VH-VL binders against f9vpa4r286to426. Designs and how they scored, part 46

Target 1, 141 residues: f9vpa4r286to426
Amino acid sequence: VIEEIKNAERVIVIGAGTSYHAGLYFSIELNRLGINSLPVIASEYYNVRSKKGDLVFAISQSGETIDVLQGIRMMRNSGAKIISLTNVIESAIARESDYKIYMRAGPEIGVAATKTFTTQLASILFILSVLKKENLKKMEK
Short names: E, the ipSAE of ESMFold2; O, the ipSAE of OpenDDE; V2, 0.75 times the mean of E and O plus 0.25 times the DockQ between their complexes.

## First folded at step 22 (VH-VL; framework fv_zimberelimab)

Design i3 (at its last look DockQ between E and O 0.27; V2 from the best seeds 0.00; counts 0 for: pae O 4.9 > 2)
Fold by OpenDDE, look of step 22:
Order: C-alpha cells, then sequence, then structure tokens
Structure i3 (fold): chain C 141 residues (1-141), chain A 123 residues (1-123), chain B 110 residues (1-110)
C-alpha cells in the first residue's frame, strides 16, 4: 500500500459524505508530503479523468457506496490501481480493489458516522505516519 | 407511475432451469438511485430474497441459492432476469420482482413490486 | 440464511393498538437502521409500510409506526381497523451484504 502511494503519479481519494471528508483530509496531507493528490466527491466521479499510473484510494464505511463503486470501476478500467478503506470485509468495493484496508470499526448505526469517521482518520493517520517516516529516510540519504 | 411485471413460464419440470424476466415501465432501470430484486414466496409461506442487481451488473445472491441463481440486467430492454438452475418442488413459489431504493449504499426496502408470477415445479 | 424472528400471529380488536416484533442479530437488525416492514393482503403483493425503522412512505397511514431497540424492531399499528388484517413482514440488510426477511406475522382483527 505504501509503495503504491509513493509510486503513484497521482492519488485520487474518493468518498461520499463523511468518508469524503476523511478523504479530503488525507488528500491535503498527501499534498503536504509532496504527493500529488486529488479529493473527489463520489457522486462526481464522472468528472475525473484517470489513467494508468493513478492510484485510487476509495473510502467507504459500508464498502457498498454506489458512487464509489462506480467510480473505482471507471478508474480501474482506465488502468488505475485501487486501494480501499472499508469497514466491511469482502464488501463490493473491497472485492474490486487491488489492496484492501479494513478499519474494523464495527457496525455503524448512527446517522452520523462518528465511529467510522474516527477509525477512518486513525487509519489515514497511520498511513501518513509511515509515509512521513519514509520521506524522512529519503531526506537523510 | 413505475410498474414492474414478471413474465415467464408458469410450469417448469424438475432439474430444468427456471427463467423469469421483469419488465420495468414508467422509469429507467439505468438509474443509480435504485437496484432491482427478485423475491419469492412459496404458497402459504413467507418471503425469501433471491438476488439483487444494480444496473451496472453488480449482483448479490442469497447464499442458499447462490450456486443455482443468476440475475442479469438488460438496460436496453429495461428488463432484468432471473435464472434458477436445477429446480425442485421446493422452488415452487410466487416470484416477485421489486425495486430497491439506494443512494449512498444499498437500502433494504423495496418500494415497488410486481404482481408476482406463480411458478410451479412439477413433472 | 435464517429469517428474522417474528411472532406467527397477533390479534386485536378494532380500535386497539398492537405491536409486532422482529428480532435479529447485531449483524442485521441491530447492526443498522435499515429495517423495513411490509403489509401483504391475501392475493396481493407486499406493500412497503415502514422503512429505516420508523419512516412512512407517502400514502401510508400514520397509524403505522416503527421503532427499534437493540436487535429487535417493532411495528405498531394503532387504532386497529378491519383492513389491517394481513400478513406483516420485516426485513433488514445484513453485514454479509444480503437481504433478510422475517418469517411473517398474521394479524387478525377480531
Amino acid sequence: as target 1 above (141 residues)
Amino acid sequence: QLQLQESGPGLVKPSETLTLTCTVSGGSISSGSYYWVWIRQPPGKGLEWIGSIYYSGSTYYNPSLKSRVTVSVDTSKNQFSLKLNSVAATDTALYYCARGYTYDEYRPWFDYWGQGTLVTVSS
Amino acid sequence: QSALTQPASVSGSPGQSITISCTGTSSDVGGSNYVSWYQQHPGKAPELMIYEVSNRPSGVSDRFSGSKSGNTASLTISGLQAEDEADYYCSSYTSSRTWVFGGGTKLTVL
């Protein structure tokens, strides 16, 4: 996962609702690290033109978000690699991803996805911490 | 305004394949806001979900029927179909097609139903 | 796939309130607010009465209401009328990405 992010020409972070906001944060942080990243509202996936070399980071609590699924399918068809962050093992989005990350937040019952958002951020922060570490190593060389 | 209508043979022999088609009118099957479902009800018994399909072709099947079930969609005809292989008497049921509502994810309520078509498995 | 648990039958007199329970697990009823209820009259297709635990579609009488506590969802029919006599089914989405129905409840209006 880390190597894919590092080697990607662009990281497209796609999500809907609360997941989009998590993705937005992730995208901002990636750009701060010098990694070209674009946050995408899932319902607007059709406005994104992806290509080989792109990496799609899909965030969906249920792993069944229709627009996210349609988005990653379109982008995958263009040659993009797919990394998913979901709360449901073997969800539709997970199954159609090259790399699968599970946040293991348990069932989300509330209208506001507070629990899953927190776990999404935790996962994202972990990924970022590893990327930062790798970046520091590169700077030391 | 939306209408669903099941069609297919009312009689199927054991071990043969049951094929049904649901024709959707008054609305497009190619909508991201909905998914399409097959549900059956044996005479005098309860409802059983068979399978679901999104217009893009994504399918979900009842685990108990997965090995025998295929659901497909034909957007050009505004139809979706059910195939059930190796039928037995236990597959005798009223078969419904229905529309499920979805937006951000699949929602487990079906707001429009067909009238149902009876399929009897008999030699 | 096991069905959600409903009482086989319930009865009430006109004007009374009755409640039908639908019990599942944390993987379905207890795992989300995606619980729906259907009414089915003899010889008719099911009709959606409640979605997302407590929401009524347009055209559905306000005598029908839904709630959920833990792994059990409930359909309450107030001011029971003769026309309410029917079979009632609950349904839920599962963590296994499946749809499940309850076994159904026959409501008799005395």
Scores: ipSAE 0.028, ipTM 0.627, lowest interface PAE 4.9, mean pLDDT 91
Fold by ESMFold2, look of step 22:
Structure i3 (fold): chain C 141 residues (1-141), chain A 123 residues (1-123), chain B 110 residues (1-110)
Amino acid sequence: as target 1 above (141 residues)
Amino acid sequence: QLQLQESGPGLVKPSETLTLTCTVSGGSISSGSYYWVWIRQPPGKGLEWIGSIYYSGSTYYNPSLKSRVTVSVDTSKNQFSLKLNSVAATDTALYYCARGYTYDEYRPWFDYWGQGTLVTVSS
Amino acid sequence: QSALTQPASVSGSPGQSITISCTGTSSDVGGSNYVSWYQQHPGKAPELMIYEVSNRPSGVSDRFSGSKSGNTASLTISGLQAEDEADYYCSSYTSSRTWVFGGGTKLTVL
């Protein structure tokens, strides 16, 4: 999955509501790393033209968010590859993705409950940390 | 405005299949923002979730009932249905249909309920 | 058997505040932001009163409030009125996309 992000011509990050805001953060940090990225509000997916070479990073806790599902279907039909970040392995968005990243199965377990936004951010921070390590290796060469 | 109404037999014999239908009015079952749920309440007992179905066709079931349950949707009739196989006396309950919301973050609670239909399993 | 423990009954006089408890485990109530409460009048369907522990749906009176401490969630009804006489059920969402409910509490307004 890391190699797909690094090699994409553009990373389109799509989400609805809270997931959009997590995606916005991800997109900003990708651009700061030199990876071309566009954040998209899922309800406005129809305003985005995708193409072969684009990578779509779809964020949905349930994996059933209809605007995200419709958006990834349209963008895949235009030649993009799909990575999903969900919390449900059997969900529609996960099933229709080329690559799948799972946050955490079900609700938080333990002494304190964690909101879906913070779980999404934790997954995003991990991906970013790996990308930053690869960037440092490249600079050392 | 939105209303859910359960329908089906009130009496089912042991070992047979229980089939219930929920008819949705004042709204569209095809809306991708909602998911549709079956819940039951045995006499004098609390509520038990049976299963859910999403616009995508995805279904999720209570593990204790998973081997016997099927939930389906018929968008042309604006209905969704429950099939429960091999019923026994312990399946006697009030059966409710309900609606949940999934547009943004997952919302695992039910904002609209049907009136419920009593199903008795008896010889 | 219900998975969440509620008192079988509770009573109060008009104008008082009452609290209904809902006790579970760290895997359902303690670890979940998805505690909800439903009101059910006799012969009627349940109605959502509280979601996500403490939030009220539009149209639900601010006399209804929810809270959680450890493995126990609480529904508090202030300014008790005769119409509040009903059964109350708590619910939580578990880690495997399953719902668990309490056995219910009958509220009697004296």
Scores: ipSAE 0.237, ipTM 0.694, lowest interface PAE 4.7, mean pLDDT 84
ESMFold2 (binder alone), look of step 22: mean pLDDT 89; pTM 0.910

Design i4 (at its last look DockQ between E and O 0.17; V2 from the best seeds 0.00; counts 0 for: pae E 13.9 > 2, placed apart)
Fold by OpenDDE, look of step 22:
Structure i4 (fold): chain C 141 residues (1-141), chain A 123 residues (1-123), chain B 110 residues (1-110)
Amino acid sequence: as target 1 above (141 residues)
Amino acid sequence: QLQLQESGPGLVKPSETLTLTCTVSGGSISSGDYYWVWIRQPPGKGLEWIGSIYYSGSTYYNPSLKSRVTVSVDTSKNQFSLKLNSVAATDTALYYCARGYTYDEYRPWFDYWGQGTLVTVSS
Amino acid sequence: QSALTQPASVSGSPGQSITISCTGTSSDVGGSNYVSWYQQHPGKAPELMIYEVSNRPSGVSDRFSGSKSGNTASLTISGLQAEDEADYYCSSYTSSKTWVFGGGTKLTVL
């Protein structure tokens, strides 16, 4: 996962609702690290032109968000690699991803997806911490 | 707290179109983790799924009603609606709107329900 | 769309355990773990009691449990209480990407 992010020409972070906000944060942080990243509202996936070399980071609690699923399918068909962050094992989005990350947050049925958002951020922060560590190593060489 | 409320006429004449609206409060209809559902229950009978809609407009219908049913969503009003054409006496029922929690291709459960609104089809 | 098959009625005494069956086909109950159960008291909207065969939403008593074997899902209510008297409906997603309900079961607490 980390190598894919590092080697990607562009990281497209796609999500809906709360997941989009988590993705937005992730995208901003990636750009701060010098990794070209674009946040995408899932319902607007059709406005993104992806290509080989792109990496799609899909965030969906249910793993069944239709716009996210349609988005990753379109982007995959263009040659992009797919990493998913979901809360449901073997969800549709997970199954159609090259790499799968699971939040393991348990079911979230509340109106405010606080638990899900928190776990999404935790996962994202973990990934970012690893990326930062790798970046530091590179600077030391 | 999420609340769903059905609204519409309680009486519809045969062959006319039944129109109901579900107003969602305490939460946004524009969530990728949920879909919105219409379910009905004739008096003294069981539950029947009518149709579902995703906030993006994707719909799923009961095959037995597909030809007469249209579900729509208005994200700006945080509402979704049901239209049932060519109603008959058999369409008399308590109509519920509900929220579906997505799992596998909309294989979810319905975790929040409205109180239901009775629609009687009578001449 | 054909409904899932439930017994029309079941009864039990307070403190007993009862089971309600929900029988479908390999295209619905037997084809997935997307079975849910709902409780409906007279004059009230249905309430979700079980999702994904055996999971309970927050606030639902642990007296309610769900299982599935083959094409039949089961709702078990242990320690039966008077308040459990209600109609119960099972539901399942189908291979045709639709949602189907059972015919409902009236539970009487004697």
Scores: ipSAE 0.023, ipTM 0.692, lowest interface PAE 4.2, mean pLDDT 91
Fold by ESMFold2, look of step 22:
Structure i4 (fold): chain C 141 residues (1-141), chain A 123 residues (1-123), chain B 110 residues (1-110)
Amino acid sequence: as target 1 above (141 residues)
Amino acid sequence: QLQLQESGPGLVKPSETLTLTCTVSGGSISSGDYYWVWIRQPPGKGLEWIGSIYYSGSTYYNPSLKSRVTVSVDTSKNQFSLKLNSVAATDTALYYCARGYTYDEYRPWFDYWGQGTLVTVSS
Amino acid sequence: QSALTQPASVSGSPGQSITISCTGTSSDVGGSNYVSWYQQHPGKAPELMIYEVSNRPSGVSDRFSGSKSGNTASLTISGLQAEDEADYYCSSYTSSKTWVFGGGTKLTVL
């Protein structure tokens, strides 16, 4: 997954609600690392033109968010590759993704929103930490 | 302790506009994890989704009611509201406000409900 | 008319298992894992019993289980108790960003 992010011409990060905000943070940090990134609100997916070389990072805890599904389908039809970050094995979004990251957080209702968001951020922070380590190694030159 | 409380008139005349307000306490409507919804239940009948709103103002409506319905949010008062125009006897129902909970933006299910408020449309 | 079809009533004896069906289309139940079930006792608001087809919220008894096959979702209640007597509604979130409910099923515990 790290190599796909490093090699992408552009990383499109798509999510709804809380997942969009986690994706916005990820996209901002990717741009700071020199990786071209575009955050997308899932309901506005139709405003984004994708192409070969794009990597779509889809964030959905349930893996069933309809706007995210519609967005990744459109972007995959345009040649983009799809990475999903979900907590449901064999969900629709996971099944339609080229690469899958599972958060392995338990399902909760009533107070689960904060746990779900922190789990999404933890996964994103880990990915960023690996990318930052790779950039530090290259800076030695 | 999240609580939702419906308020508004219990009696509305035909052709007038029904306005209901839901006050949220013990939580914030500005949270990105939730949608705020209106659902009704005519006496002795099943449930019908009316419309939903995200705290940013994005709305989604039941197509059968879309021409007559407006849902709005006031984040400063922690409230959201329903306006249903041109009411008729068939709009007599228990009206519930509810919270849609999801791990994403959308509300795939409703985890907290108000007590409901009966609205009768009668001339 | 309701977009999701449920039987009007079901009945069972204490200790038995019963299943309530919820039949939709490929654009709702068949195409979505956002099927939920609600229990409503007389004079009370509905209460979420099952979300995402088969998951139980905290505090809901493991006697309640959900499943889906094709365009039909099912709620199964095992070990029936008198307190399970209520109306039960299924719902689904559609690909068109709308919510649909079943017409409801009255469960009678004999």
Scores: ipSAE 0.000, ipTM 0.486, lowest interface PAE 13.9, mean pLDDT 80
ESMFold2 (binder alone), look of step 22: mean pLDDT 89; pTM 0.908

Design i5 (at its last look DockQ between E and O 0.14; V2 from the best seeds 0.00; counts 0 for: pae E 4.2 > 2, placed apart)
Fold by ESMFold2, look of step 22:
Structure i5 (fold): chain C 141 residues (1-141), chain A 123 residues (1-123), chain B 110 residues (1-110)
Amino acid sequence: as target 1 above (141 residues)
Amino acid sequence: QLQLQESGPGLVKPSETLTLTCTVSGGSISSGDYYWVWIRQPPGKGLEWIGSIYYSGSTYYNPSLKSRVTVSVDTSKNQFSLKLNSVAATDTALYYCARGYTYDEYRPWFDYWGQGTLVTVSS
Amino acid sequence: QSALTQPASVSGSPGQSITISCTGTSSDVGGTNYVSWYQQHPGKAPELMIYEVSNRPSGVSDRFSGSKSGNTASLTISGLQAEDEADYYCSSYTSSNTWVFGGGTKLTVL
């Protein structure tokens, strides 16, 4: 997943409601790392033109949020690759993504099921921490 | 005003397939903001979730029933359906259809219910 | 399977407060905020009274409140009225694939 983010021409982060706010944070931090990113409110997906080279990072706890599903379908049809962050294995959004991240880190855990915004943020922070470590390894004199 | 109404046979023979239909009125089953659910209540006992279906076509089933259960939608009739194969006396119950909401956060509870239809399995 | 334990019955006098318990495990009640409560009058469908442990849907009286401590969720009805006499079910979501209900509690208003 890290290599896909680093190689993308642009990372479009799509979510609805609280997932949008987690995605907004992710997008802001990606831009600070020099990765071109655009946060998108899922209901406004029609306002975004995607193309080959774009990576779509879709955030949905249930994996069934219709505005997110419709958005990733449109963007994938235009050539973008899809990464999903969901809490439901075999949900529609997960099934229709190229790469799947599940917020449950192991066997069923209650924290992931009850604190969805917190687990979304934890997943995002982990991804960001790996990206930051790679930047540090490239430091020279 | 939204209404859910169960329909189907009141009596089913053992080993046959039970088919129930929930008709949605005052709202659209094609709305992507909702998911649709079957729940049953055996006589004198509590509630049991059977299965759920989302606008996407995704289905989720109670593991204890999964081998015998199919839930489907018919958007042209604004209906969703339950098929329960190989019924036995233990499948005698009041069957409810219900609705849940899913947009931005996962809401695994049911805000509208039908009135229920009694199904008896009798040889 | 009923994964959640409720008392079979509770009773109270008009104007009093009563509490109905719903005990599960760390995987459904203790570690989740998906606990909900339903009221079912005789011959009628269940009605959602509490969602997400403690929230009330629009139209539900503020006499109904919910809470959770450890692996036990509680429904409290204050100012008990005759029309509160009904069956009450708790419910939770133990994974993305599973809904579970409690066995139900018959509330009798004396």
Scores: ipSAE 0.291, ipTM 0.724, lowest interface PAE 4.2, mean pLDDT 84
Fold by OpenDDE, look of step 22:
Structure i5 (fold): chain C 141 residues (1-141), chain A 123 residues (1-123), chain B 110 residues (1-110)
Amino acid sequence: as target 1 above (141 residues)
Amino acid sequence: QLQLQESGPGLVKPSETLTLTCTVSGGSISSGDYYWVWIRQPPGKGLEWIGSIYYSGSTYYNPSLKSRVTVSVDTSKNQFSLKLNSVAATDTALYYCARGYTYDEYRPWFDYWGQGTLVTVSS
Amino acid sequence: QSALTQPASVSGSPGQSITISCTGTSSDVGGTNYVSWYQQHPGKAPELMIYEVSNRPSGVSDRFSGSKSGNTASLTISGLQAEDEADYYCSSYTSSNTWVFGGGTKLTVL
């Protein structure tokens, strides 16, 4: 996963609702690390033109978000690699991803998706920490 | 305390455009956790979904109305609007605006509703 | 867009339990767990009673419960009371990124 992110020409982070906002944060942080990243609202996936060399980072709690699924399918068909962050093992999005990351959070039920968002951020922060560490190593060489 | 209030003309002539606005108070429309929806109910009939909009402007429309419907959002005014073109008598209905949830995907339950505004299409 | 199928009317006596069905397809009710139910009294806006098939919002009586099997969702009202007399609508998200309502069911408390 880390190598894919590092080697990607562009990281397209796609999600809907709360997941999009998590993705937005991730995208911003990636850009801060010098990794070209674009956040995409899932419902607007058709506005993005992906190509081989792109990496799609799909965030979906359910792993069944229709717009996200349609998005990654389109982007995959263009040659992009897919990494998914979901809360449901073997969900549709997970199954159609090259790499699968699971949040391992309990079911999200309620008025607010606080649990989901928190776990998404935790996962993203972990990935970022590893990327930063790798970046530091590169700077030391 | 979130409140939604529909506003617009109660009478529209056939072939004209129906325009309604939903004013949201007690909460921001600019939230990724929610989407905003228009629903109508003809007198004595059931509920019909018209369209949905996310604060970013992403829209979804009822296929049966898609060609005539435009939903828009104005985050600066904390409002979203409905335009229905070429109205006919069959468009006479009580029009509701409501709030839905978008966590990781659109959740089709609406917890807050406006009181509704009756729009009559008549010559 | 076709509506979900509900019985036109149901009736029950106070204290009884009644069930309202909502039948869709694999593209809506059968395809997701995003089924909701609304109660509408005359001259009032609909009120959310059940979301995600079986969850109740705060303030909703535990007499209201929801379930789903296949392409059919069900709303059960136990301990029927006079105030339960209303129209009830089911709703679902669809695989086509649309929202659909049932035709509505008029509940009469005898």
Scores: ipSAE 0.154, ipTM 0.756, lowest interface PAE 2.4, mean pLDDT 91
ESMFold2 (binder alone), look of step 22: mean pLDDT 89; pTM 0.911

Design i6 (at its last look DockQ between E and O 0.33; V2 from the best seeds 0.00; counts 0 for: pae E 4.3 > 2)
Fold by ESMFold2, look of step 22:
Structure i6 (fold): chain C 141 residues (1-141), chain A 123 residues (1-123), chain B 110 residues (1-110)
Amino acid sequence: as target 1 above (141 residues)
Amino acid sequence: QLQLQESGPGLVKPSETLTLTCTVSGGSISSGSYYWVWIRQPPGKGLEWIGSIWYSGSTYYNPSLKSRVTVSVDTSKNQFSLKLNSVAATDTALYYCARGYTYDEYRPWFDYWGQGTLVTVSS
Amino acid sequence: QSALTQPASVSGSPGQSITISCTGTSSDVGGSNYVSWYQQHPGKAPELMIYEVSNRPSGVSDRFSGSKSGNTASLTISGLQAEDEADYYCSSYTSSSTWVFGGGTKLTVL
């Protein structure tokens, strides 16, 4: 998933409500790292033109948020690749994504679903930390 | 006023298929903000989740029932349905339909329930 | 039996406080903040009283409160009233995307 983010021409981050705000933070930090990013309110997906080379990062805890689902369908039809961040295996958004990230804390501890914003933010912070490490390697060599 | 109403037969023979329908009034089943569930309660016993269906067509089932259960939606009739195959006496229960919320956050709890319909499995 | 363990019955007098327990495992109650409580009066549909361990929906009396410690969730009803006589069910949403319920507790107001 890290390589897809690094190689994308633009990272479109789509979410509704709290997921949009987590996505807004992600987009801001991606831009600070030199990765072109656009945050999108899911209900306004039809106003966004996507193309081949775009990567869509879709945030939905349930994996069933209808405006997110409709948005990724439209953007994939236009050639974009889809990464989903969800908490439900086999949800519609996860099933229709090229790459899937799940918000569970530990696979062997039997941890159940947690509050959406903190889990979303933890996943985003981990991705950002790996991206920051990659940027430092490039600069130091 | 949102209302959920279960309908179907009150008596079903063993080994046959139970079909129940939930009619939604005062709201739209086509809203992407909600998901729809079936729950049952055997007489004098606790509640058991059967399965759920979402606007996308996604379905999720209780693993103990998964081989026998199908949940479907008919948006033109504002209804969703339960089909339970190969019923036995242990499937005798009050059957409820219910609603959950899932737009800007996922709420895995049920805020509206039907009154329930009793289904007896007897030969 | 049921996935979550509740006492079969509890009793209290008007004005008293009572607590109903709901015990599960680390894979449900212990590891989940999606613990809910439902009240069911005879012949009526269940009604949501508590969600996310301790939150009350609009219209639910502040006499109802919820908490969790380890693998056990608790529903506390203060200032017990005759209309509180009902069955109470706990539930949890698991990491396997399933709902599990307790066996129910019959509350009798003496």
Scores: ipSAE 0.318, ipTM 0.739, lowest interface PAE 4.3, mean pLDDT 85
Fold by OpenDDE, look of step 22:
Structure i6 (fold): chain C 141 residues (1-141), chain A 123 residues (1-123), chain B 110 residues (1-110)
Amino acid sequence: as target 1 above (141 residues)
Amino acid sequence: QLQLQESGPGLVKPSETLTLTCTVSGGSISSGSYYWVWIRQPPGKGLEWIGSIWYSGSTYYNPSLKSRVTVSVDTSKNQFSLKLNSVAATDTALYYCARGYTYDEYRPWFDYWGQGTLVTVSS
Amino acid sequence: QSALTQPASVSGSPGQSITISCTGTSSDVGGSNYVSWYQQHPGKAPELMIYEVSNRPSGVSDRFSGSKSGNTASLTISGLQAEDEADYYCSSYTSSSTWVFGGGTKLTVL
């Protein structure tokens, strides 16, 4: 996963609702690291033109969000690699991803997806921490 | 006005396969906002979830029935179906199809139900 | 999977308030606010009465209310009427990505 992110020409972070906001944060942080990243609202996936070399980071709690699924299918068909962050093992989005990350957050507690958002951020922060560590290693060489 | 209607044989012999179809009208099955469910109720007993299917084709099954159950969707006909293999007397029940709500969360409430169809397993 | 635990039966007189409990675990009722309640009259399909613990669909009487504490959800019916006599089922999503129902409660209006 980390290598894919590092080697990607662009990281497209796609999600809906709360997941989009998590993705937005992720995208911002990636750009701060010098990694070209684009946040995409899932319902607007058709406005994004992906290509080989792109990496799609799909965030969906259920793993069944239709716009996200349709988005990754379109982007995959263009040659992009897919990393998914979901809460459900073997969900549609997970099954159609090259790499699968599971939050293991359990069922969402309320209308406001606080639990899911928190776990998404935790996962994202972990990934970012690894990326930063890798960057530091490069600077030391 | 959304309507769900179950259809299929009311009698199935033991060891055979039970096949039911739910026809959805007044709305499209091809929506990411909903998932579709089979639920059964043996005579005089409670409700039991059988399986769920998303527009994507993703399925989830009751663990107790997983080995025998297949749920499918036909978007062209606006239908989804249930197959239950190797039926026994204990599979005798009123079978309901229903609609559940989903977006990026699983919502286990079903707002629309069919009237149900009775399937009796008997030799 | 095991059903959520409901009392087999409850009864009340017209005008009274009754409560039906639905007890699960931290993996279902206690693990989310995805608890729903259904009313089923004899010979009829279940009808959604409460979703997300305490929300009422349009058309459902405000006499029906829901709550949850810990691993137990509750359906309260106030101002009991004869028409409320029915079976009531709770339901929840589980951490195992399954749906589970309670065993059902028969409500008798005396």
Scores: ipSAE 0.048, ipTM 0.711, lowest interface PAE 3.5, mean pLDDT 91
ESMFold2 (binder alone), look of step 22: mean pLDDT 88; pTM 0.914

